VHH binders against Metal-independent phosphoserine phosphatase (IPSP). Designs and how they scored, part 6

Target 1, 238 residues: Metal-independent phosphoserine phosphatase (IPSP), of Arabidopsis thaliana (Mouse-ear cress) (f4ki56)
Amino acid sequence: MGHEWIDAEREFKWSEDVKVESEVTEIVLVRHGETTWNAAGRIQGQIESDLNEVGLKQAVAIAERLGKEERPVAVYSSDLKRAKDTALMIAKTCFCPEVIEVPDLKERHVGSLQGLYWKEGAEKEPEAYSAFFSSQNDLEIPGGGESFDQLADRSMDALEQIAKKHKGERVIVVTHGGVLRAIYLRITQASSAGKLLNASVNVVHLRDQKWIIDSWSDVSHLSSVGFLQRGFDGDAKP

## First folded at step 17 (VHH)

Design z2 (from z1 with S56T)
Fold by OpenDDE, last read:
Structure z2 (fold): chain B 238 residues (1-238), chain A 126 residues (1-126)
Amino acid sequence: as target 1 above (238 residues)
Amino acid sequence: EVQLVESGGGVVQPGGSLRLSCAASGFTFSDYAMYWYRQAAGIERELIASIYRGGTTNYVDSVKGRFTISRDNSENTMYLQMNSLRAEDTGLYYCAKERWRVYDSSGKTVEKFDYWGQGTLVTVSS
């Protein structure tokens, strides 16, 4: 009566800790090209303005730069014309068949300041001008304008939704100076975002639910075209 | 499955008030900005109010000062308080958690709504 000892080979399943390499989502944030109003020092806000000749050349330069980089899976844009026109150039060069419009990526509504020149804002609309540069983030700009908190919330929500849809992927987002500033400040908690230049390329990464600024206000692609040095600086009074 | 159910519509006289509700399910409500749209007869659907995750709100000019958007994350519900209603406010009201538009190579913009309910009808008439 031979007791066959069944040697239970304990299959040590070496759980290969597959280090799930945390997939990095890359968002390339682009400020639209130079407009006629930018060149004139006129406050646009959400008023429509066209790219000028320089702006069109800048859009081409951005497209050429990005076309040499990793192909994005999508191109997003504010629904304002100056952003859309920039985005369309990029999309074409990057072989994206369409541009996805995101209204929450619009420039800040700046109330009664819209249409004025920066140089005359303090005199003609002192309350609105003061509100725009106020440290009070919940203060709405008179004339139907947005507070910084309103701008920042919608901007970040848009960014988060885009990132969620494209986890581990590279996407292009064309937007505006105020939106870029808001995103930068929310991500870094810094006191200033610096100057945001037209046609600048700004790269942010999302990894493990954390946003990181990879590069900011890069205009290296504009060496042959030029750019306005003033840029947009919501942290400093003109 | 994502579901949005609008309610609270009805017939009201000019100057009257209504409160709309949007009950959300099938997703983490607090993780999303929410929106109210309306569609009048023969007109494209338009955004009228937004509420973001942080609680800030935005309105189109035509409803500013009259409408108030709010949310209760514990109840997965969004609201629209409508005061001083006008005839031009008549339409089907929708709630949405996403808003996307596609601009194609032909220069046309097509609105894409990922999720909305059946809507609730608001009629403002004497």
Scores: ipSAE 0.876, ipTM 0.933, lowest interface PAE 0.5, mean pLDDT 91
Fold by ESMFold2, fold request of step 18:
Structure z2 (fold): chain B 238 residues (1-238), chain A 126 residues (1-126)
Amino acid sequence: as target 1 above (238 residues)
Amino acid sequence: EVQLVESGGGVVQPGGSLRLSCAASGFTFSDYAMYWYRQAAGIERELIASIYRGGTTNYVDSVKGRFTISRDNSENTMYLQMNSLRAEDTGLYYCAKERWRVYDSSGKTVEKFDYWGQGTLVTVSS
C-alpha cells in the first residue's frame, strides 16, 4: 500500500531530476552599469544616459566575473545604450564577437516622469508618480507610459523567446531594473522583488517549462568598485 | 520554414478604414509576440504596433487610438484594424515575429530579414 506509493514516488522523482538537469536553460540577467542619471537620482525610463566612470568599472567587473564562469553561448541586451555598452564588455570577455539586441527588453516607458529627479516626481507629476507605484497592473503611466502588464508581457515574451533558442544552454542578458522586477514578479507571483542593483547578477532557470529563480541581486563581484545602495526599488515610494 | 503573408491592403480615401491580415505558418504562433511594421517610400521600416502573448498591446503615437492590433491563435492570424486613415499612413505594411538585431564593438546594428514577406500596400489618396 504505502510502500508502493513511496517506491513509485522515489523512482519518478529520480528519473525526472536526471532528465531535467540535462534540459535546464540558464539565463544570467544583468542590470546595466551605473549611469550619470542613476548617480543623480534622475528618472531615465527610455531616455538615454551614458554609463559613468563607476558604471564602466562595474561593466569590467561583471565581465571579468562572467569570463571566469562557464562560457555563455550568446549575449543579449536591450536596445538602450547603457545596456548595450555593458553587454559589449561582457561579450568581449566571454568571446562572443556579437551581441543580440532585443528591443522588448528596454526599460519601462514611465511617461511624464522621464527626465525628472525622483525627489520631484510626486510634486511635479503626481498622477504619473502615483501610477508608477500603483498596484493597478493595467494602469498606463500618464504621458505615454506603460502599464505594469504591458512591461511584464513584453519582458516575459522576450525571456521565453531567448530561452526557446537556447535549450540546455547558458546565456547572458543585459537589461534594466523595471524589466528585472517584472520578470521576478511574474515568475514568483510575489508582491515585491526587492532592490535591483546596478551591475547585479540575477540567475533564472527554465526547467520543464517552469521558471525558477536560482539567485537574485548578487553584487559580490562589486566589492572594490561599489554600487549605489538605493538601486531600483519599484516596490517603495521614494 | 517560417512564413508570414500580409494581405488586406488597398486604395482608400482619407478617413476610411482597412483591415490587414497576417497569416502565419512554420512555427507555433501562440508562443510569439507579433508586430506590425510599415515602410513609406524612401523611409526605413518602422514598428507601429505590437501584441504579446498575455494580450497587451503597444502602439506608436502616430497610430494610437486609430489602429487596433489583434490576434486569433486558433487561425494563426494577426490583424491590424486601421481606422481614420490619413495620407501619411500610405506605405507597405509588414508583419513580424521577431525584432532582434545584431551589433558588435563598432556599434553598427543590422537586422535579420529572413522572415520579411512582400508586405501589403496601403494607399490613402484623395
Scores: ipSAE 0.762, ipTM 0.888, lowest interface PAE 1.0, mean pLDDT 87

Design z4 (from x6 with T28D)
Fold by OpenDDE, last read:
Structure z4 (fold): chain B 238 residues (1-238), chain A 126 residues (1-126)
Amino acid sequence: as target 1 above (238 residues)
Amino acid sequence: EVQLVESGGGVVQPGGSLRLSCAASGFDFSDYAMYWYRQAAGIERELIASIYRGGTTNYVDSVKGRFTISRDNSENTMYLQMNSLRAEDTGLYYCAKERWRVYDSTGKTVEKFDYWGQGTLVTVSS
């Protein structure tokens, strides 16, 4: 009476490692619309200026684009008027109840260059002009301006705080060319951020404590409105 | 033509005070940053004080707290108030407006070209 040992082949069910899909935080960074000073080639820094007619149209175009995308949970903005006005348009279209102002998202204070035209900066304020374009990141711009490191530190701090608050969510941040440049360079460690255009849309992701640039300097939504081609280029040589 | 004329130099004892003046002409004075340089014997000319369009100022460490740069745009004149003078402050003092700079491939300034006056001599001696 031969006892047939039924070898119960234990089917090794690969435990589907529930890949905890690392929640991706999405920050949509927006440069404010065109101002009168942008059009004139005048250096604003932290001086207040208003959106011009083109800038207002650009703000609408941004809002329309973002309104067709995933709804953000919040809209943040620099406390400078040109950024706030852009952000308000976006918030309205995206059904966000308020714009949260963040002072650390302000444009770079550029010291004695503020109020000058770019074309005259080298002549009228040569030391400040040189400092602005210097590769020395800890060099402060004369006249109470910020170094690149100071700008980059406060910009990244703001970005990280926003990301921490909205882990796994989508948020809009309206800011300025200098801030965007600083963020790009800190994230990528590249030598240049390229030209940053008014009303550009820039998307960054945070995944597993790593920042990734998804898209940069996108102005596809401005085809009918137009934009200044010179943009902001802090990496340009004097 | 840009003209800069320095005055006010002289002989002073250590611890004394002196006020230099720079009369500017040939350009819109109020629209430009201005500078004081000095040159001691056997030493290269050095920038010691800057005053920008907005009136903010900058100083090298060796003169900070002792020297004050100022400007009167209505008179097209820049000043340097020098207090607590030391022997090492002896030299020819120049008023300057920068003309242009030469940059290297990295954007760093490698040379400056300035408009200068004739200078005014400051001698600090006991």
Scores: ipSAE 0.406, ipTM 0.771, lowest interface PAE 1.0, mean pLDDT 91
Fold by OpenDDE, fold request of step 18:
Structure z4 (fold): chain B 238 residues (1-238), chain A 126 residues (1-126)
Amino acid sequence: as target 1 above (238 residues)
Amino acid sequence: EVQLVESGGGVVQPGGSLRLSCAASGFDFSDYAMYWYRQAAGIERELIASIYRGGTTNYVDSVKGRFTISRDNSENTMYLQMNSLRAEDTGLYYCAKERWRVYDSTGKTVEKFDYWGQGTLVTVSS
């Protein structure tokens, strides 16, 4: 009575690794248009200033560019007027009915440097000037200013909150040079973010809880309008 | 459901101290920056202190050096230590986890906080 051992070849059906295409969240980070203070080389920080004629034209150019791209589901802005005005132009062109104001996207408070010209900062407020360019990230700028760590933490928290609300979607965020610098450095861990120009378009992606820089400091849309070459570089002395 | 419950308010003399608490539930507390607001009678609500996920803090000038914001993620609780209290500190104090506002193309701004509590009353009087 020969017990035929039926070799049940367990066909290991290799479950097709359903590559769950990880949803990509796209954040288009925009620096506001040129202001009168930018043109004058005056330090703004969190002081209000208006877009100048060039800045208004830049805002239009940004809006036109973004209007030709994939429609965003939302437009965010800092609570500073120069960013809000830029954001409103973008929102209108992209058919977004509202702009969402996020206070933590505002420019770095730079203490006693606010209102001064860059060229006079070292002389008039040497301690604050030194603090601003310091490699010590936890050093607060005298006169009520923020440290780099304070700026970076609030900027990244705002970015993360926006991304969480818009998982797998495209959104526009209008903000400032200091915020953009902080975000770049936190994402890349690089030594420098380079020059951040007014009205620049910067694209970051979130995939699988990892941030990636897709494009940075793009001003290709400003060819007919022009821009200030000095830009914002918090790592280099003006 | 997200819930924020403020406590610790009361009546105190000028120069006195109070400690406020905000108990959070219904969300991952550690994943959010948290904020203290206050509203005095006849005045718009104002941000007074922020604490971020990384532990850094920010203060408005009027409370800087006197107030300290902190958090205990293990207890899902945020605190506000208030020292050297002044009459102008009188108001309703609110806890919040998001501080977004919406405005339209006409410039009309609607303040919308996603989540805040009922507030706790602080009265500084002689």
Scores: ipSAE 0.872, ipTM 0.935, lowest interface PAE 0.5, mean pLDDT 91
Fold by ESMFold2, last read:
Structure z4 (fold): chain B 238 residues (1-238), chain A 126 residues (1-126)
Amino acid sequence: as target 1 above (238 residues)
Amino acid sequence: EVQLVESGGGVVQPGGSLRLSCAASGFDFSDYAMYWYRQAAGIERELIASIYRGGTTNYVDSVKGRFTISRDNSENTMYLQMNSLRAEDTGLYYCAKERWRVYDSTGKTVEKFDYWGQGTLVTVSS
């Protein structure tokens, strides 16, 4: 049996000189930096709001961290300004040759809740508020909002297409709390994704069409800058 | 090698129906989200419907409830069923595979990954 073991090892080693597609694609998912509406507790969805001073410092901090890691071959972002601004900071610092805007990575449209403060949602838009927190995954939020399934389908399609372009490579993807939650839940089939913190790093791997969570909600790079502790939490009513 | 071919446009009266088709080739159709856009004279092309691999669909408000996007992966074809047509629906209709825009690290646009069909004309008039 030892002779055959040695022969199998030799055959395996020569196959390593032949190009074979068994490598891991690494996607570093980033939630954009803090915005003025994040700090105010105001519901954004697809409404634009700018990175605030903390958010800009967070973008610098995550760019610095990623610049010390293996250089990504590309940076992707949603088409919302807060994500794009965070992605451009990362791309500049990492000397990345491409930044790609991906509209399907934009935050969930949350219908009539958009623009409200979270504290007033239940009173001012009770149906939309109830729909947002509903466990019914195909329930669209009143006012043109998306269901969880709509969000998750477009989020996973975007993630799969990015991975297909980057087999065996490392890329950065800047997106939003709702998108990150949807990705996590679709990959893990869990009941909760926990808090999704501004400027958090969330690493997934794709190998042989299987997604693996490598790490999630990592804010170790923000120790001096800080972050909002409550984060994005789509699992629980406030 | 990517090719998208729209068909099924024509002239209809208000309230009428049309069914558009988008025949796709040069890529693995079932592996992509697909999109319908329309362009009225003097207006930028607008997204009107999307369909994803998981089966969900999205629509802009102006067509929601009247238009239905669908796909047949065995025929590499996407459809747009257009009911209750209005004069405002007049325009060129395009299918699309990807909607990505590429910027370099300085923020300058370097490439556009838009794969467009030729368009099919829908005219709603009486």
Scores: ipSAE 0.704, ipTM 0.854, lowest interface PAE 1.2, mean pLDDT 86
Fold by ESMFold2, fold request of step 18:
Structure z4 (fold): chain B 238 residues (1-238), chain A 126 residues (1-126)
Amino acid sequence: as target 1 above (238 residues)
Amino acid sequence: EVQLVESGGGVVQPGGSLRLSCAASGFDFSDYAMYWYRQAAGIERELIASIYRGGTTNYVDSVKGRFTISRDNSENTMYLQMNSLRAEDTGLYYCAKERWRVYDSTGKTVEKFDYWGQGTLVTVSS
C-alpha cells in the first residue's frame, strides 16, 4: 500500500541520490472510451458525442482493471459527457461515490474544424486545418479555437492542482487525446507524444515537484474489447 | 484563511471602461490559475475569463476583444480591464481560484468552489 511504502522498502532508501524521503503522487490518466464520432472519423473538440457500444465496453474494461489495482482516493474527469461517463464507470467499480469534474481538462477547442470529418478538414476549412497541425504553439485555430499553448497551460495547471490535493495518494483522471498529448509534451519536452488510444491508461508520478512518466498509452486491458488503431494523433505532419 | 476581495466596480455609461481588481491572500497566488465570473440578476455565475500560470488567457465569446485579464504575482492581484461596456455586462463580478464541481451517477452536480469574494457590482446604464 502507498502509505507504508517508505518504511517497508529498505533497498529503496539505499538507492536514492537525494538524502531525503519523499512521497509519490500517482495520477492515472485515462482517455475516454470510443464515441460515435471517433468511429466515424468526425472531429469533436468540445462538441458532445456519446460513448458508443464499444466505448461502453472499453469503460467496463478500464474499470475492471483499475478495480483490481490499488484503490484510488478520488476520480476526476473533464466536464464533457464522454469523459464523465467513462469516469462514472471507473468510480463505481473503485467505490468512489462522487466524481470531480474539472473544466480545464476538456478537449481542445478546435474552432471551425469542430463537426467536420477529418477527411473534409483540409478542403472545407484549410486555415483551421493548417493551424491545428502547425508547429506554431501560440497559433489559435480559426473559429474560436485554442492554440497549443492555451491547451497545455490549462492542462498542466489542472494536473498540478489535482496533485496538490493528493500528496502521496493515487487518483484517476479521465480526459482527452489533446490534453494527454499536451501533458506528455510539457513533462518530457519531446517532439511527439505518439498515438493516444481510446481507453488507454497513462500513468504519471509527481515527486519533489518533478513529473515522471511511469507508463504511457497502455491498452493491455483492451485485448478482447479492441480499440481504434489510429487513436488521437495530433502530431500528424505533411 | 483563503480570501479573495474584488473591487473597482461602479456605474458607467455604455461604451465606457472599468478596471476590476481581485486581491488574494492565504495561498500561494502565483501557483494557481485564476478566473473571473459574472452574475446577472436571477442567473447562475458564469465564467468570463481565465489566466493560467504559463501566462495564457482564455475568454468567453461575449467579452473576447473587449475584456483583458491580467495578473501581478508580486502583489497577489488579478485584474480585469473592461472596455466597450454594454448593458448586458451589468452584474456582480467575482474572482475564483478553482472551477471544480462534483457529480454522481444521478447526474446531479454541485459547485466545488469554496472561495469566492463578495463580488464587485458593475452597472452599465445611460
Scores: ipSAE 0.737, ipTM 0.875, lowest interface PAE 1.1, mean pLDDT 86
Fold by OpenDDE, last read:
Structure z4 (fold): chain B 238 residues (1-238), chain A 126 residues (1-126)
Amino acid sequence: as target 1 above (238 residues)
Amino acid sequence: EVQLVESGGGVVQPGGSLRLSCAASGFDFSDYAMYWYRQAAGIERELIASIYRGGTTNYVDSVKGRFTISRDNSENTMYLQMNSLRAEDTGLYYCAKERWRVYDSTGKTVEKFDYWGQGTLVTVSS
């Protein structure tokens, strides 16, 4: 009775590389709507200002756009009123129960420049003006202002914390031009972030611990409302 | 026309004190940052103190803790209180309002143009 040793040819099933689809975290960064000061060319920094009529319409336009997209799990905002008011409109339309305020998303403190018009900054506060446009990233703006490094550090920290909390999810973050610029430059290591327009939508992704800019300075939703073309240009030369 | 008039200079012993004044006219004084410069013999003029619109101040290290810049917007006057004076503080002191800057292609300041007064002489000598 010849025991036929059935050589069970162990079919080496190559373990199908379970392509672990890397979870993508999506953060939609929004610059707040137009304020009275924006329209006037006045430097706000961390000074409170209200959305003007255009800004309110812009906020609605943003909300309508985002309301047609994937529902976010949360809406974050700086604690400045102009951002918060924009965020509230978005949250309402996207059925988010609340806006989460994050102080580190606040606009750059620009020291003695705050309250001035851009056109008069160089004359009235030349040192602060020079500091603002300086390539020296650790230079603080006179009058209690932040250096670029300080701004960038707190901005990125906020972004990373939000991403960590919402891994693989979509969230909205309403913030300011300086913060957006800082985030862009830290992510891309580019020399310029370009002009950042009020009510612009900016999308960044986190995948495998790497930040990617998906879209930047999108204002396609403002065609019926309009926008200030000058935007925020922190990369401009004096 | 912008006018700046410095006063208060004089001869003082080391360790002494002196208060300089700058009377400003011809512009909205309260809307501008103001500066004190000094020039020692054989040395280039140097910025030593700044006061901004909001009243915040900045000092170079050599005068920090000894000098105090202040302003009275109601009187259009800026002051420099100098304490613990040293021989190296000897020089002509100027009140200044910056007019404009020249920048190179990188945005670096290469030249400053300022409004100056005639200056006031401070001599620290034993």
Scores: ipSAE 0.582, ipTM 0.850, lowest interface PAE 0.7, mean pLDDT 92

